Miniprotein binders against Heme oxygenase 1, chloroplastic (HO1). Designs and how they scored, part 24

Target 1, 212 residues: Heme oxygenase 1, chloroplastic (HO1), of Arabidopsis thaliana (Mouse-ear cress) (o48782)
Amino acid sequence: SKGFVEEMRFVAMRLHTKDQAKEGEKETKSIEERPVAKWEPTVEGYLRFLVDSKLVYDTLELIIQDSNFPTYAEFKNTGLERAEKLSTDLEWFKEQGYEIPEPTAPGKTYSQYLKELAEKDPQAFICHFYNIYFAHSAGGRMIGRKVAERILDNKELEFYKWDGELSQLLQNVREKLNKVAEEWTREEKNHCLEETEKSFKYSGEILRLILS
Key: E = the ipSAE of ESMFold2; O = the ipSAE of OpenDDE; V2 = 0.75 times the mean of E and O plus 0.25 times the DockQ between their complexes.

## First folded at step 23 (miniprotein)

Design x0 (from w2 with L3S F92S W96S W99S L100S; at its last look DockQ between E and O 0.06; V2 from the best seeds 0.00; counts 0 for: pae O 4.0 > 1.5, placed apart)
Fold by ESMFold2, look of step 23:
Structure x0 (fold): chain B 212 residues (1-212), chain A 105 residues (1-105)
Amino acid sequence: as target 1 above (212 residues)
Amino acid sequence: SESIAEMLEEIAEELERLAEELRREGRPEIARRLRRLAREIRELARRLRRGEVSPEEVARELEEIAMRLFEIALELRRGRPEIAEELEMLASALASIASSLRKAE
């Protein structure tokens, strides 16, 4: 039988497909009328992406570490933690002579939302937690690593390195979330499924900073 | 477009690696399905490099491939959870690449 994480990932993928169909139905112009997409990342945009990402990971990891909420204890020390890795990367940028920007709206907005969830809606917070790490491990890693390769002279950032096997680290967190969710009502689970789309949108807005 | 094509080829290579692992473990039908998806991804990458497809069509095709890959991951979840996790990461990566193509317009 499927666990809750399997439901959540199924909904996330299905909602993306439905959004694609909606977007496609709204496109009525011929190919000749559409501009060709350009994918031209900059170091400035990449730094904004890293700084906003760090704000989000700082938020997640501090909340988990400092919380008295017992369910959060299951999500300490997953091996997925990114804040310290990003600190190391940002220090490298400083050493190369770059100015580190302040966080921007995408990161600040998501950080604030996560703080609100952690206090008012812990189950949704845990689902955002999982989805953020999953998104980084999947699309975030593929896109962000490729960009770093192209604009940073093949620099291998610590942000894309894990101690241990990434798939095992994610599987461990999936198992913990499935176990925690066994005590949730159907209504609580359905609410977290609704929050999954928000997590994708917030994380996507941060990833897009690479092109800013 | 070249960076997108390179990412697609990297994903296809990883799918081939996982397919070979599954074949060695006695799951040749699933392995064949993964290799077919890898070939579809490489063909899409080639067409993208040659300017034979629009970014919007690439995004649509990637989303379809991502959903099929996700279905395979579900089939493997109980028997090979770590491989299923890798496949889900790759499926989500394809969806993310598709989203970036739609947003860059």
Scores: ipSAE 0.669, ipTM 0.851, lowest interface PAE 1.4, mean pLDDT 85
Fold by OpenDDE base, look of step 23:
Structure x0 (fold): chain B 212 residues (1-212), chain A 105 residues (1-105)
Amino acid sequence: as target 1 above (212 residues)
Amino acid sequence: SESIAEMLEEIAEELERLAEELRREGRPEIARRLRRLAREIRELARRLRRGEVSPEEVARELEEIAMRLFEIALELRRGRPEIAEELEMLASALASIASSLRKAE
């Protein structure tokens, strides 16, 4: 039986295709759907992205750390945590003389939504958890590199560095997710999969901040 | 270094497989781009095995290849999401190898 993470991945892929197909028919491709090579990031926009990202990661990591829920307890200290790394990066930007913005509406909205899901809908929450961390480890890392090339003189931020081998960290989390999902009904699995579109929407709104 | 070179060769083989699939589907231009990247990776693996390149130089070249691969993946998301995702995974793997090479220095 292919693990539930493979189903989550398949849904994520399908949604990315659907969103890109819909925007291909609309003249106005969202700025984030343009080839990353054509992005014109700003430092101010990227700082907004980092701050809102930190708020989302802080929210996820606090929920998991403070939770006594068995499902969330399995995801403590995965090595994928980003809040501390983002804090270090934001401090580096301060040292460079940049003003660190307050969190914007996209980050605040997503953070609040995650808090609500964590209490009411564990399957949906796990969907967001998966998509946030795994998207960052793949496409997010590539975006970060392009941003660094354009506006940061190729500075590698801590946000894109992991303590350990990233592929192994991701594999460990996949195995945990698969194990947790083995206990879910097909309805609970489907509910988790259906939440993927919302996760992409909220993450996309934060990603757009890079180009603001 | 040998283990890394083997992983790079495996990634290159997967890229060639995906390139052949894209060629059969009528996307020969993208297929040619992927085959170019596969050749560059294999050459880099050979240079690494021979000690002709520093780990840092290999890491830089792998990151560039990973970025180019990611760009191709983005282009394929609309028409071939399955291939796009496989390419994104391969790009991530290359980036991880690059990071490992830098930490060993």
Scores: ipSAE 0.021, ipTM 0.441, lowest interface PAE 4.0, mean pLDDT 85
ESMFold2 (binder alone), look of step 23: mean pLDDT 88; pTM 0.895

Design x1 (from w2 with F70L L74F; at its last look DockQ between E and O 0.64; V2 from the best seeds 0.72)
Fold by OpenDDE base, look of step 23:
Parts: structure tokens; sequence; C-alpha cells
Structure x1 (fold): chain B 212 residues (1-212), chain A 105 residues (1-105)
């Protein structure tokens, strides 16, 4: 029996391959052989990414912590929480003399959307919850760490460190989500899967801030 | 492009580490598949550094490798869930790198 998280990951991977290939085909028809645009991340763009990320994690973690809903209660204190780690990193940036920007439209929009889903649509909310933490733990960690190493003189940020083994923490969340989803109808499962595209879009807009 | 190439090399190194672990545990066939993917990623990183491939071509090849890696992860899920989770994370790392390559154009 393939757990529901396996279905979620297949959908997520399919969105990465199918939708990006279509966008790339449209752009390659219009973009001449531009040399790989020098992806030159800035500290300012990276700070926008961290601030918007913190707003999203604050929103998720507050919703889960304050919720009496049985489904959300299973996801308290997973060890994947990032808001406190991001707070520590942003204080380090202040100590280095950087001005911390206010949250931008991508972070504010996603935070507000998550609040609305948490009340009205638990299955969709859980889709976002899982995909946000998973996206960070996978590509977000690798990309963000390499960017930070380049622009911050090899500073390792707390945002990319976990108290425990990350693979085990993710496995524990997977098992919890699989168990919760055993009680869902096929329609509820499908509704969760359909929300994956929005999660990818919102997370992508925040990740793109690194390039700004 | 250099930053992307460095990330790809790190992914390839992690795949080789996991392949060696699987080899020691008596899974030499899966280990060989992972080492093949690691070599393909390193070759792609070298071609990217040299400007021998377009960002779109690199993105497509990374997505193909990511899918193959995800298939291996699913095969390992029952026997080695920790390795499966690490392979899935690496697969999605490749997919996000592919996404960034397309958005940087």
Amino acid sequence: as target 1 above (212 residues)
Amino acid sequence: SELIAEMLEEIAEELERLAEELRREGRPEIARRLRRLAREIRELARRLRRGEVSPEEVARELEEIAMRLLEIAFELRRGRPEIAEELEMLAFALAWIAWLLRKAE
C-alpha cells in the first residue's frame, strides 16, 4: 500500500517536469541563445527571501500550535519548524549591520492564503504544510546554503540546520501524514493533491526573491 | 552557472556516498544505478561550466535524472526508508535547480 505522501510526491515531481518544460519551450522560442544569465544573488534579495520565508513559517507554526483540530495537532513539534531558526539568522544579519526588510508581496500573499485555508480547507492546508517543509528540506536547503556560502563568506545559517537527522524527521512527518490521510475519502485526497500546484507557485515566488 | 555546477557536484557526491552504503549492504545493482546518475550529473555540470549546453537542455536532463532518482527512492522505501528519503530530497533538489535555470533566463 503506497502511502498518500508517495502520491503527493509524484504529483509534485510531475508539476516540476511538465509545467516547467512548457514554460521553457515558450521562453526558448523567444529567447535567443543568451549565455546562462549570471545568476548573481544579492544579500538584499536573499534577505527578502529569508523574511518572506519567516512570515510563511510563522504563519504555519502558529496555526498548528494554536489549533485544537485533531488533524493539525499531530503535526506539533515535528522538529522541522524554521521560524525560530530564521529569527536567529535575521538577528545575525542585524548584528552584521544589515537592514532587515519588511515582508514583500509574495510572503504576505502566501501567509494570508494559508490562514484562510487553515479555517476552511484542512486537506488543502496540509498539502501546503507538507510541501513547504519538504521543498525547503530538499532543494531549498541546497540552493540557500550555497547562496549563503557565496554571499556571506561561508557563514552557515541556522535555517539549514536541524536538531536531529533530517531524513528521520521527514520520515516521521511522512508516517503521521500517511496515517491522517487513511481517514480521508478519495475526494479529500484528490483535493489535497490538486492544491500542490498553488503551493509550488507560492514557494517558487518566494525562492525567486534570491535572484532579485 | 558556477554556483549551479557546484550544487550539482555536491548532489553527485551524496549519490556516490549513498551508493557505497547500498553496496556494503548487499544492494550492488541499485548502487550501480546511483553511481551512473552521479556520473551523468557531473558530466552535465562540466558541460554547463564550459557553456556546451543551454540552460533549458540542462534543466530537461536534470528533470529526467530527478525522475529516475525518485523511482529508485520508491524501490528502497520498504527496506531502507532513510536512504529513500535522502534520494527523494536529492531528486527534488535537482528539480528545483532545473526550475531556477529556467527562471534565470
Scores: ipSAE 0.666, ipTM 0.849, lowest interface PAE 0.9, mean pLDDT 88
Fold by ESMFold2, look of step 23:
Parts: C-alpha cells; structure tokens; sequence
Structure x1 (fold): chain B 212 residues (1-212), chain A 105 residues (1-105)
C-alpha cells in the first residue's frame, strides 16, 4: 500500500477530474460561440479572500494550540502557520487606506465546520488541517501571489512567505500524517478521503472570492 | 486570459527548472517527460491568449496535465522527495486554476 498522504493526493486529483467530467457533459460549442475566460480580480474581492482565509487559519491554529488531544502535538509549530502573517498583511492594507471587510459566509461556514470536526472527529480534522495548508501552498500561492502582483503593484504579501523551505515544511507534515495514519483502519482512512472532498469544496469557495 | 496565461507560463518555467535538476542528477527520462509537459502548458497559454480555446477545454487539458505530474511526483517520492513535493504543488496549482476557470464562466 502507498502511504496515506499519497493515497489522499491521488483520490483528491481524481475527484477534480470526476467533477470536470460531470461539468464537461455540457455540450462544447464552436470556438466562435464559446465565451473566453473573463475574470478580473479586484482589491475588494482579494480582501474578502484574505479575511475569510484568516478566519479559517485563526480557527485551525487556535484549535491545534489549545488542544489536549495527544495526536495534535505532532502538528504544532509546523512553520506553515498563516494567521499572524495575514494579520500583518491586513494591517498593511489599513495603512494604505483600505477598508477591511467583515468575514463572509465561505469563511464563516468553514470555520464553524472545523470547530465541529475538532470536537467530534479529530482524524477528519487532521486531514482538513493538511489539505488546507497544502491547498494554500499550491493553488493559493500560485494564484493568489500572481493576483497580488497584478492588482497591488507587485506588493509581496507575508501570506506567501515562509521561514525555511516550503517543500520541506510540507514534507515534514506529510511524514507526520503518514505516521499517524498507520494506526487507522481502512474505514477511518476512507472517511478521511471523503472529508478531503469537503475540504476542497470549502477551500474553493474561499478561493473564488478573488473573482468577486 | 492574460493573467491565466502568465500563471501557466510561471508553472512551465518551474517545471523546466526541475527537469534540468533531474537531468543533471542522472534522471534524463523523467526530465524529458517534464519538459514535454512544460511545452504543452506553454502551448495552452499561447492558445488561450489568442482566444483559440474555450474555458472548458483549458480546464480539461490542465486537469490531464496535473494528473500526469502527480504520477511523476509519485515515481520520485522515495528518491527525490523534495522535488516530488514541488511537483505535487504544481500539479494541484493547475487543478485549482482549472477549477477557477470553470467557476468564472
């Protein structure tokens, strides 16, 4: 068997293609009849993305730090923490004269779900933990950093900076999750694979705020 | 279109960097596979800039490339775990770009 994280990553990728196949059942028109992609990010949408992201990271990181659950000790102080970096970024926006919006439904909904998982389903919570940081390192960084460069005159946000090598920080967390999952039954692993789909959907709703 | 094309070109540049590292370390077959995928991404970016593809076609092609990258990352995980992690990040970056393309239409 593969390590659990590898299994989770292949299942996550196939869930993307499953969703694409369902969406792709729509008839494709000739090139003259097809709309081209027309998304134009704004600072307002970007701020909503940052604020909702911060709510999720506040929730995630406080739960980890405050928990007595022994398995969570492995996931403290990973170097991936984002809440304080986002605080610094939002203060910069205030200094530039921007109004900081209140959190919106995508962030609030995921924050509430994470609180429920932490109490009722700590294995699923750990899988959401990993998936949230991985999604940011992949899509969030590649999409969000480029958008910030475009709309903020090349400002480099702290949200996209890490102390150390990002790939090593992620590898360390992967190894810890693989070790923890060695003790899981197949049923427990399958449940976490189902939760991975939910994490994708929740994270996606926050990411699409960039387009709002 | 231009913003998405720029993101794709940055991903292709990273793939070329990783491919060169693998070539120098004695893995030229995997390096060639990555360079081929980088060329596919650049061609897709070029077609996107010219309005020659639909968002659905772009998303579909990106998801196929992402799966191929994930498979290469798995092949490298034991011997070059740091490169495998970078490839996984790039694979899922493509998947997220594809997802956003479908939501923007």
Amino acid sequence: as target 1 above (212 residues)
Amino acid sequence: SELIAEMLEEIAEELERLAEELRREGRPEIARRLRRLAREIRELARRLRRGEVSPEEVARELEEIAMRLLEIAFELRRGRPEIAEELEMLAFALAWIAWLLRKAE
Scores: ipSAE 0.825, ipTM 0.906, lowest interface PAE 0.9, mean pLDDT 86
ESMFold2 (binder alone), look of step 23: mean pLDDT 89; pTM 0.907

Design x2 (from w2 with A104L; at its last look DockQ between E and O 0.65; V2 from the best seeds 0.72)
Fold by OpenDDE base, look of step 23:
Structure x2 (fold): chain B 212 residues (1-212), chain A 105 residues (1-105)
Amino acid sequence: as target 1 above (212 residues)
Amino acid sequence: SELIAEMLEEIAEELERLAEELRREGRPEIARRLRRLAREIRELARRLRRGEVSPEEVARELEEIAMRLFEIALELRRGRPEIAEELEMLAFALAWIAWLLRKLE
């Protein structure tokens, strides 16, 4: 039996290819052969990304830590937690003389949405939980680390380091989520899968702050 | 464009590392498939640096490579779940880079 996380990954991969194909079809109509615009990320844009990311991780991790709900209790102390790492990184930015911005609309909106889901819709909440950590561990890590290297004189941030082997940490969370989802109905599973598009939208809006 | 090319080269290097591990473990066919993808990614990074391809064309090629890499990860899931997880992470990294390329235009 294919674990439910395999279904989640299939949906995620399919959304990437579909939404990007539709965006590409819309943009191919207007994109003159502009040379690849030099992506010049700014420290200010990157700080907005880190602050909004921290707000999202703080929200997820507080919900899971404070919850007595059996489904959420399985996801305590996974080793994927990022809020503390982000706090350390933001303290380093303060020590470098940067002003830390307040959270922006993307982070605030997503944080509030996660709080609402945690109370009303556990299956949808778990969709966001899993996709947030996975997206960071994959493309988020690659992009964010390279940006940090470029703008921060090769500084490696704690946000991109884990206490342990990342593949093993992700595998452990996969196994836990597969077990939790064994008790779900097909409708509950489908509802979780349907929430994937929103998770990508909200995560994408935060990632785009690096470009601001 | 240079930053994206550097990210693609790092992904290609990780694929070659994983391919060598799989070769040592007696999976030479899968190792050859990963080395092929690594070469395709490096070629794409070189073409991107030279301005020989549009960002949209690069994004489409990265999505195709990401899907092929994801399929290889699925084949490995039962026997080598750790390598499969790393390959899935790399596949999604390529997909996010493709997304980013489209947002930069």
Scores: ipSAE 0.692, ipTM 0.856, lowest interface PAE 0.9, mean pLDDT 88
Fold by ESMFold2, look of step 23:
Structure x2 (fold): chain B 212 residues (1-212), chain A 105 residues (1-105)
Amino acid sequence: as target 1 above (212 residues)
Amino acid sequence: SELIAEMLEEIAEELERLAEELRREGRPEIARRLRRLAREIRELARRLRRGEVSPEEVARELEEIAMRLFEIALELRRGRPEIAEELEMLAFALAWIAWLLRKLE
């Protein structure tokens, strides 16, 4: 009933709460003494976020399409693919007169790590694959779409559009991953749970480019 | 602050929509739990706009709400998997917003 994807979700959610109980950290406790966050996103930061994101999706989607690993075939053509959507968006930015920046370290680092995983650790690669799409569908969509609306005069980027129902597309991939993981040992699953933590950290560093 | 408050308001609106769907399906207790979470999120958004809370306090409260929402999603996973998926997406959206708030410090 409950599958491996739910284990990954639980681990990822606990990761987001670990720093609240950080030992040895000193901080102001009074809510009145800390001002509310001041965040003013820029088109420049947003473009860095899109370019680094595209590098990661290019990497994921090329590896899946060209792979010799038979299990990857289940993850082709999910409807979640983002590289082409991002290409369309970046072309729109060019048409508006923006210069498209070069990829930066967050995207380059994650892209390289994914290439290494695809060769040496296909189970971990599939978990990163799933978690990258899920993180985008959840936090990336909610945060990134709102930022775009604010800084781009309510432009609706293709990056946040899907053909079909997003929740259904995610469920389809969730079921495929759960089925693949039924053949994994507890140790293999635990290793992928460790990789799930890494996936959210890497994805977070790309998402925070919106703040730069 | 305004942008973060708008994100929170959108999440609260989605929770209310899902709550109404669950109420119409004969699940009023879960619907009430979602509407309560939506009200908590809206109150945080209001306080954030007014500068009445620190980013750290907002992040802490969002993390708690995200965990409670995640638990509701688990309760619905077998019977309403599409709604459970939407609730998990919303829970993780809250967790990511909290994560970003902590990075803004």
Scores: ipSAE 0.802, ipTM 0.894, lowest interface PAE 1.0, mean pLDDT 86
ESMFold2 (binder alone), look of step 23: mean pLDDT 88; pTM 0.898

Design x3 (from w2 with S1M; at its last fold request DockQ between E and O 0.76; V2 from the best seeds 0.00; counts 0 for: end hemmed in, 6.2% free)
Fold by ESMFold2, fold request of step 25:
Structure x3 (fold): chain B 212 residues (1-212), chain A 105 residues (1-105)
Amino acid sequence: as target 1 above (212 residues)
Amino acid sequence: MELIAEMLEEIAEELERLAEELRREGRPEIARRLRRLAREIRELARRLRRGEVSPEEVARELEEIAMRLFEIALELRRGRPEIAEELEMLAFALAWIAWLLRKAE
């Protein structure tokens, strides 16, 4: 009765509300007592987050646009594309005198995995594609934009701007993915639900760079 | 934690905007549920700023609020898909903020 994207969103929410809480309890038990207001972001950590994010978006968007990967044609030109927006932002950082770091392990690892999926497992690639853009539209936007405002004197980065209404852009992609997945077997869908767990973990490791 | 409180207040403001839109469109019951969630989020932000609550407790409460918000989004999916999409984004934003809190400090 529900589309496949709804199944992925249920899995992702379970990961956030069941597995995330379980792992957090393990980690925090080793800490005697944590003050409420100690965390402060840095420009260095934020740049690592942007650079690793760009590597992932470069990978996704080059694969989607590549004529040698016709399977992904339905996912071209969604309006969600981030690589050029990030290129503009990183050029702005250079103009302000910041040194742009090299990509780090979180971005390199995920980018390489996505390249492997694109060739060997197109259904999983499409699911990672959706989950990456959704995570940015949700957590990335609300966390990353606020961090940028705090550490960059209210600079509004292009990474958090869309041409059109973000909710409509996401709804359009949801509808395309739901339609494509109607042709998938239950086994194929279940495999992609398992890949949603990996997407959660990879996306988290990149987001964690904001804390570094 | 001051920064986290600011994120939470922005999410609460968005929920109030969406609640008012739903109220104007003849869905006052869902609008009231969203306003209640917005109030809970604002109270949590206030407690966080004042040091009345641990990051772990904030994360747990955000995860619970995220689930409740996600359920409202599912109720709206057929009738108001764009609003449902906005609510899902906000639900997962809360969930990612909770994740970040568990990884910080």
Scores: ipSAE 0.858, ipTM 0.928, lowest interface PAE 0.7, mean pLDDT 88
Fold by OpenDDE base, fold request of step 25:
Structure x3 (fold): chain B 212 residues (1-212), chain A 105 residues (1-105)
Amino acid sequence: as target 1 above (212 residues)
Amino acid sequence: MELIAEMLEEIAEELERLAEELRREGRPEIARRLRRLAREIRELARRLRRGEVSPEEVARELEEIAMRLFEIALELRRGRPEIAEELEMLAFALAWIAWLLRKAE
């Protein structure tokens, strides 16, 4: 029996390939006149990304830590937690003389939505929880580290470091989530999978701040 | 664009590392498939740097490579779950880079 996380990854990969191809085909039809804006990341845009990311991780980690809900209790202290690492990085930016911006609308909106889901819809909340940590561990790590190297004179941020092997930490979370989902009905599983599109949208709005 | 090309080269290097590990473990066919994908990614990075392809064309080719890499990860999951997880992370990294390429146009 293929674990539920394999179903989640399949849905996520399908959203990346099918929906982006359709968006790209629409954008390519309009490409004749848009100057190829040279994507040049800025420190200001990157700080917006880090601040909104911290708000999302603070929200997730507080919900999981404070919850007595059996489903959420399995996901305490995974080693994937990022809020403390981001706090350390933002203090480093202050020491360098940067002003730390307030959270933007994308970060605030996603944080509030996660709070609402945590109380009302545990299966949908777990969809967001897993996809946020996985997206960072995959593309977010690579993109964010490479941008930081370019704009911060090869500074390594704590946001991109883990205490242990990241593949093993993700595998441990996968095994826990597979076990939790064994007790779910097919309807509950499908409801979790249907929430993947929203998690992708909200995560994309945060990641786009790195281009701002 | 140079920054994206550098990210693609790093992904290709990681795929070659994993291919060498799989070769040593007696999986030479999977290793050959990963080395092929690494070469395709490096060629895309080169074409992107030279302006020989549009960002949209690169994004589409990266999504195709990401799907092929994800399929390889699924094949490895039963026997090599750690390597499968690393390959899935790289597949999704390619997919997010493709997304960023489209949002920068």
Scores: ipSAE 0.822, ipTM 0.919, lowest interface PAE 0.6, mean pLDDT 90
ESMFold2, look of step 23: ipSAE 0.820; ipTM 0.903
ESMFold2 (binder alone), look of step 23: mean pLDDT 96; pTM 0.975
OpenDDE base, look of step 23: ipSAE 0.760; ipTM 0.891
ESMFold2, look of step 24: ipSAE 0.782; ipTM 0.881
ESMFold2 (binder alone), look of step 24: mean pLDDT 96; pTM 0.980
OpenDDE base, look of step 24: ipSAE 0.749; ipTM 0.884
ESMFold2, fold request of step 25: ipSAE 0.852, 0.857; ipTM 0.922, 0.926
ESMFold2 (binder alone), fold request of step 25: mean pLDDT 96, 96, 96; pTM 0.977, 0.975, 0.975
OpenDDE base, fold request of step 25: ipSAE 0.819, 0.818; ipTM 0.918, 0.917

Design x4 (from w2 with K103E E105K; at its last look DockQ between E and O 0.67; V2 from the best seeds 0.00; counts 0 for: end hemmed in, 6.2% free)
Fold by ESMFold2, look of step 23:
Structure x4 (fold): chain B 212 residues (1-212), chain A 105 residues (1-105)
Amino acid sequence: as target 1 above (212 residues)
Amino acid sequence: SELIAEMLEEIAEELERLAEELRREGRPEIARRLRRLAREIRELARRLRRGEVSPEEVARELEEIAMRLFEIALELRRGRPEIAEELEMLAFALAWIAWLLREAK
């Protein structure tokens, strides 16, 4: 009854909470510098988050767009595409007088890794593709939209808007991935579960930019 | 503090909307479980605003709530896949909020 996408979500939730417990023992400041409820995003950090995100979506969507690989055709025109939405948002920031930063290491590292995967490990690439869109739909939407409302005077960014019902768009992609994965061996699936772990690590490094 | 509390309240509101939809469809037991989780989230937000919990305590409680919500979503996956998808997104949103709270320390 469980499809492969659900296996990935089990892995992501388990490792996400387990990794959070391990990571939560690391402190970057002295105790005297750690006031409770200290979470103060800035426009500068938010822009880094958007720019690095755009680099990742540019990478994903160009690879899918330009591919002759038949399996990738299933993932064209999902309605989840974000690069154009982010381009519109960054133009809005320019119009408001903000300087748009260059991409930083989290986005550049992930973009390069995705290019390597697309060439040598297409199954892993598809899993990263799915997990990036899901992470945005969950964490990005709930956290990033609220942060934008707070620090940008209730601005509603295009990055958090979809044409159609988001849950249905995600369900459609889930079904396509489940069908593609029916042809994968257990070993191929296990490899992709390991890649799912990496995808959430990379996505977390980009999300963390909101705090930078 | 205030920003995190607002995120939590929005998640609780979404859970209550989904719970009402499930109640109307004849699933009152699951609806009650979601409303209970929503109340727990709102109570956590109130304690956070009052300074009654540390960010570490908030992160731990959010992780527990996220896992419980994820389990409810799995129960609904076959019968109501669109609601299960919404609940999974909310569960992962809670997990990501907890992760960011730990990063801000």
Scores: ipSAE 0.802, ipTM 0.891, lowest interface PAE 0.9, mean pLDDT 86
Fold by OpenDDE base, look of step 23:
Structure x4 (fold): chain B 212 residues (1-212), chain A 105 residues (1-105)
Amino acid sequence: as target 1 above (212 residues)
Amino acid sequence: SELIAEMLEEIAEELERLAEELRREGRPEIARRLRRLAREIRELARRLRRGEVSPEEVARELEEIAMRLFEIALELRRGRPEIAEELEMLAFALAWIAWLLREAK
């Protein structure tokens, strides 16, 4: 029996490959040889990314911690939590003399949306929960670490460190989510899968802040 | 472009590490497939550094490699779930790099 998380990952991979290919086909008509746009991350843009990320993680972790809902209770203290790590990193930026920006529209919008889903739509909320942590653990970690190394003189941030083996932490969350989803109807599973596109969009808007 | 090339090289190195582990464990066919993907990624990184490919073409090639890597991860899920998880993470890293290359226009 293929666990529900395998379905979630398949949908996520398909969104990355299919929808972006369609957008690329529309722009390929104006193949001006745009030189590889200098992806030049700034410290200011990166700080916006970290602050908005922290707001999202604070929102997720508070919802799960305060919830008495059995579905959310299974996801307490997974070891994937990032809010405290991000707090430590932002304090380091203050110590370096950087001004910490207020959260921007992407982070605020996503945080508010997550609060609304947590109350009204547990299956959709779990979709966001899983995809946020998974996206960070995969591409977000690699990209963010390399950006930080380049702009912060090889500083390794706590945001990219886990207490334990990351692969094992992800497996544990996978097993828990598979078990929770065993009790879901096919309609509830499909509703969770359909929310993946929104999660990708909101996460992408926050990741784009690195380039601002 | 250099930062993207460095990320691609790191992904290729991790794929080679995982391929060597799989080879030692008696899975030489899957190990060969991963080493092939690692070589393709390194070649793409070199072409990107040289400006021989457009960001859009690189993004498309990375998405194809990501999908192939994801399929290998699915094959390993039952027997080697830890390696499968690492391969899936690398597949999604490639997919997010492809996304960034498109957004940086």
Scores: ipSAE 0.736, ipTM 0.878, lowest interface PAE 0.9, mean pLDDT 89
ESMFold2 (binder alone), look of step 23: mean pLDDT 87; pTM 0.891

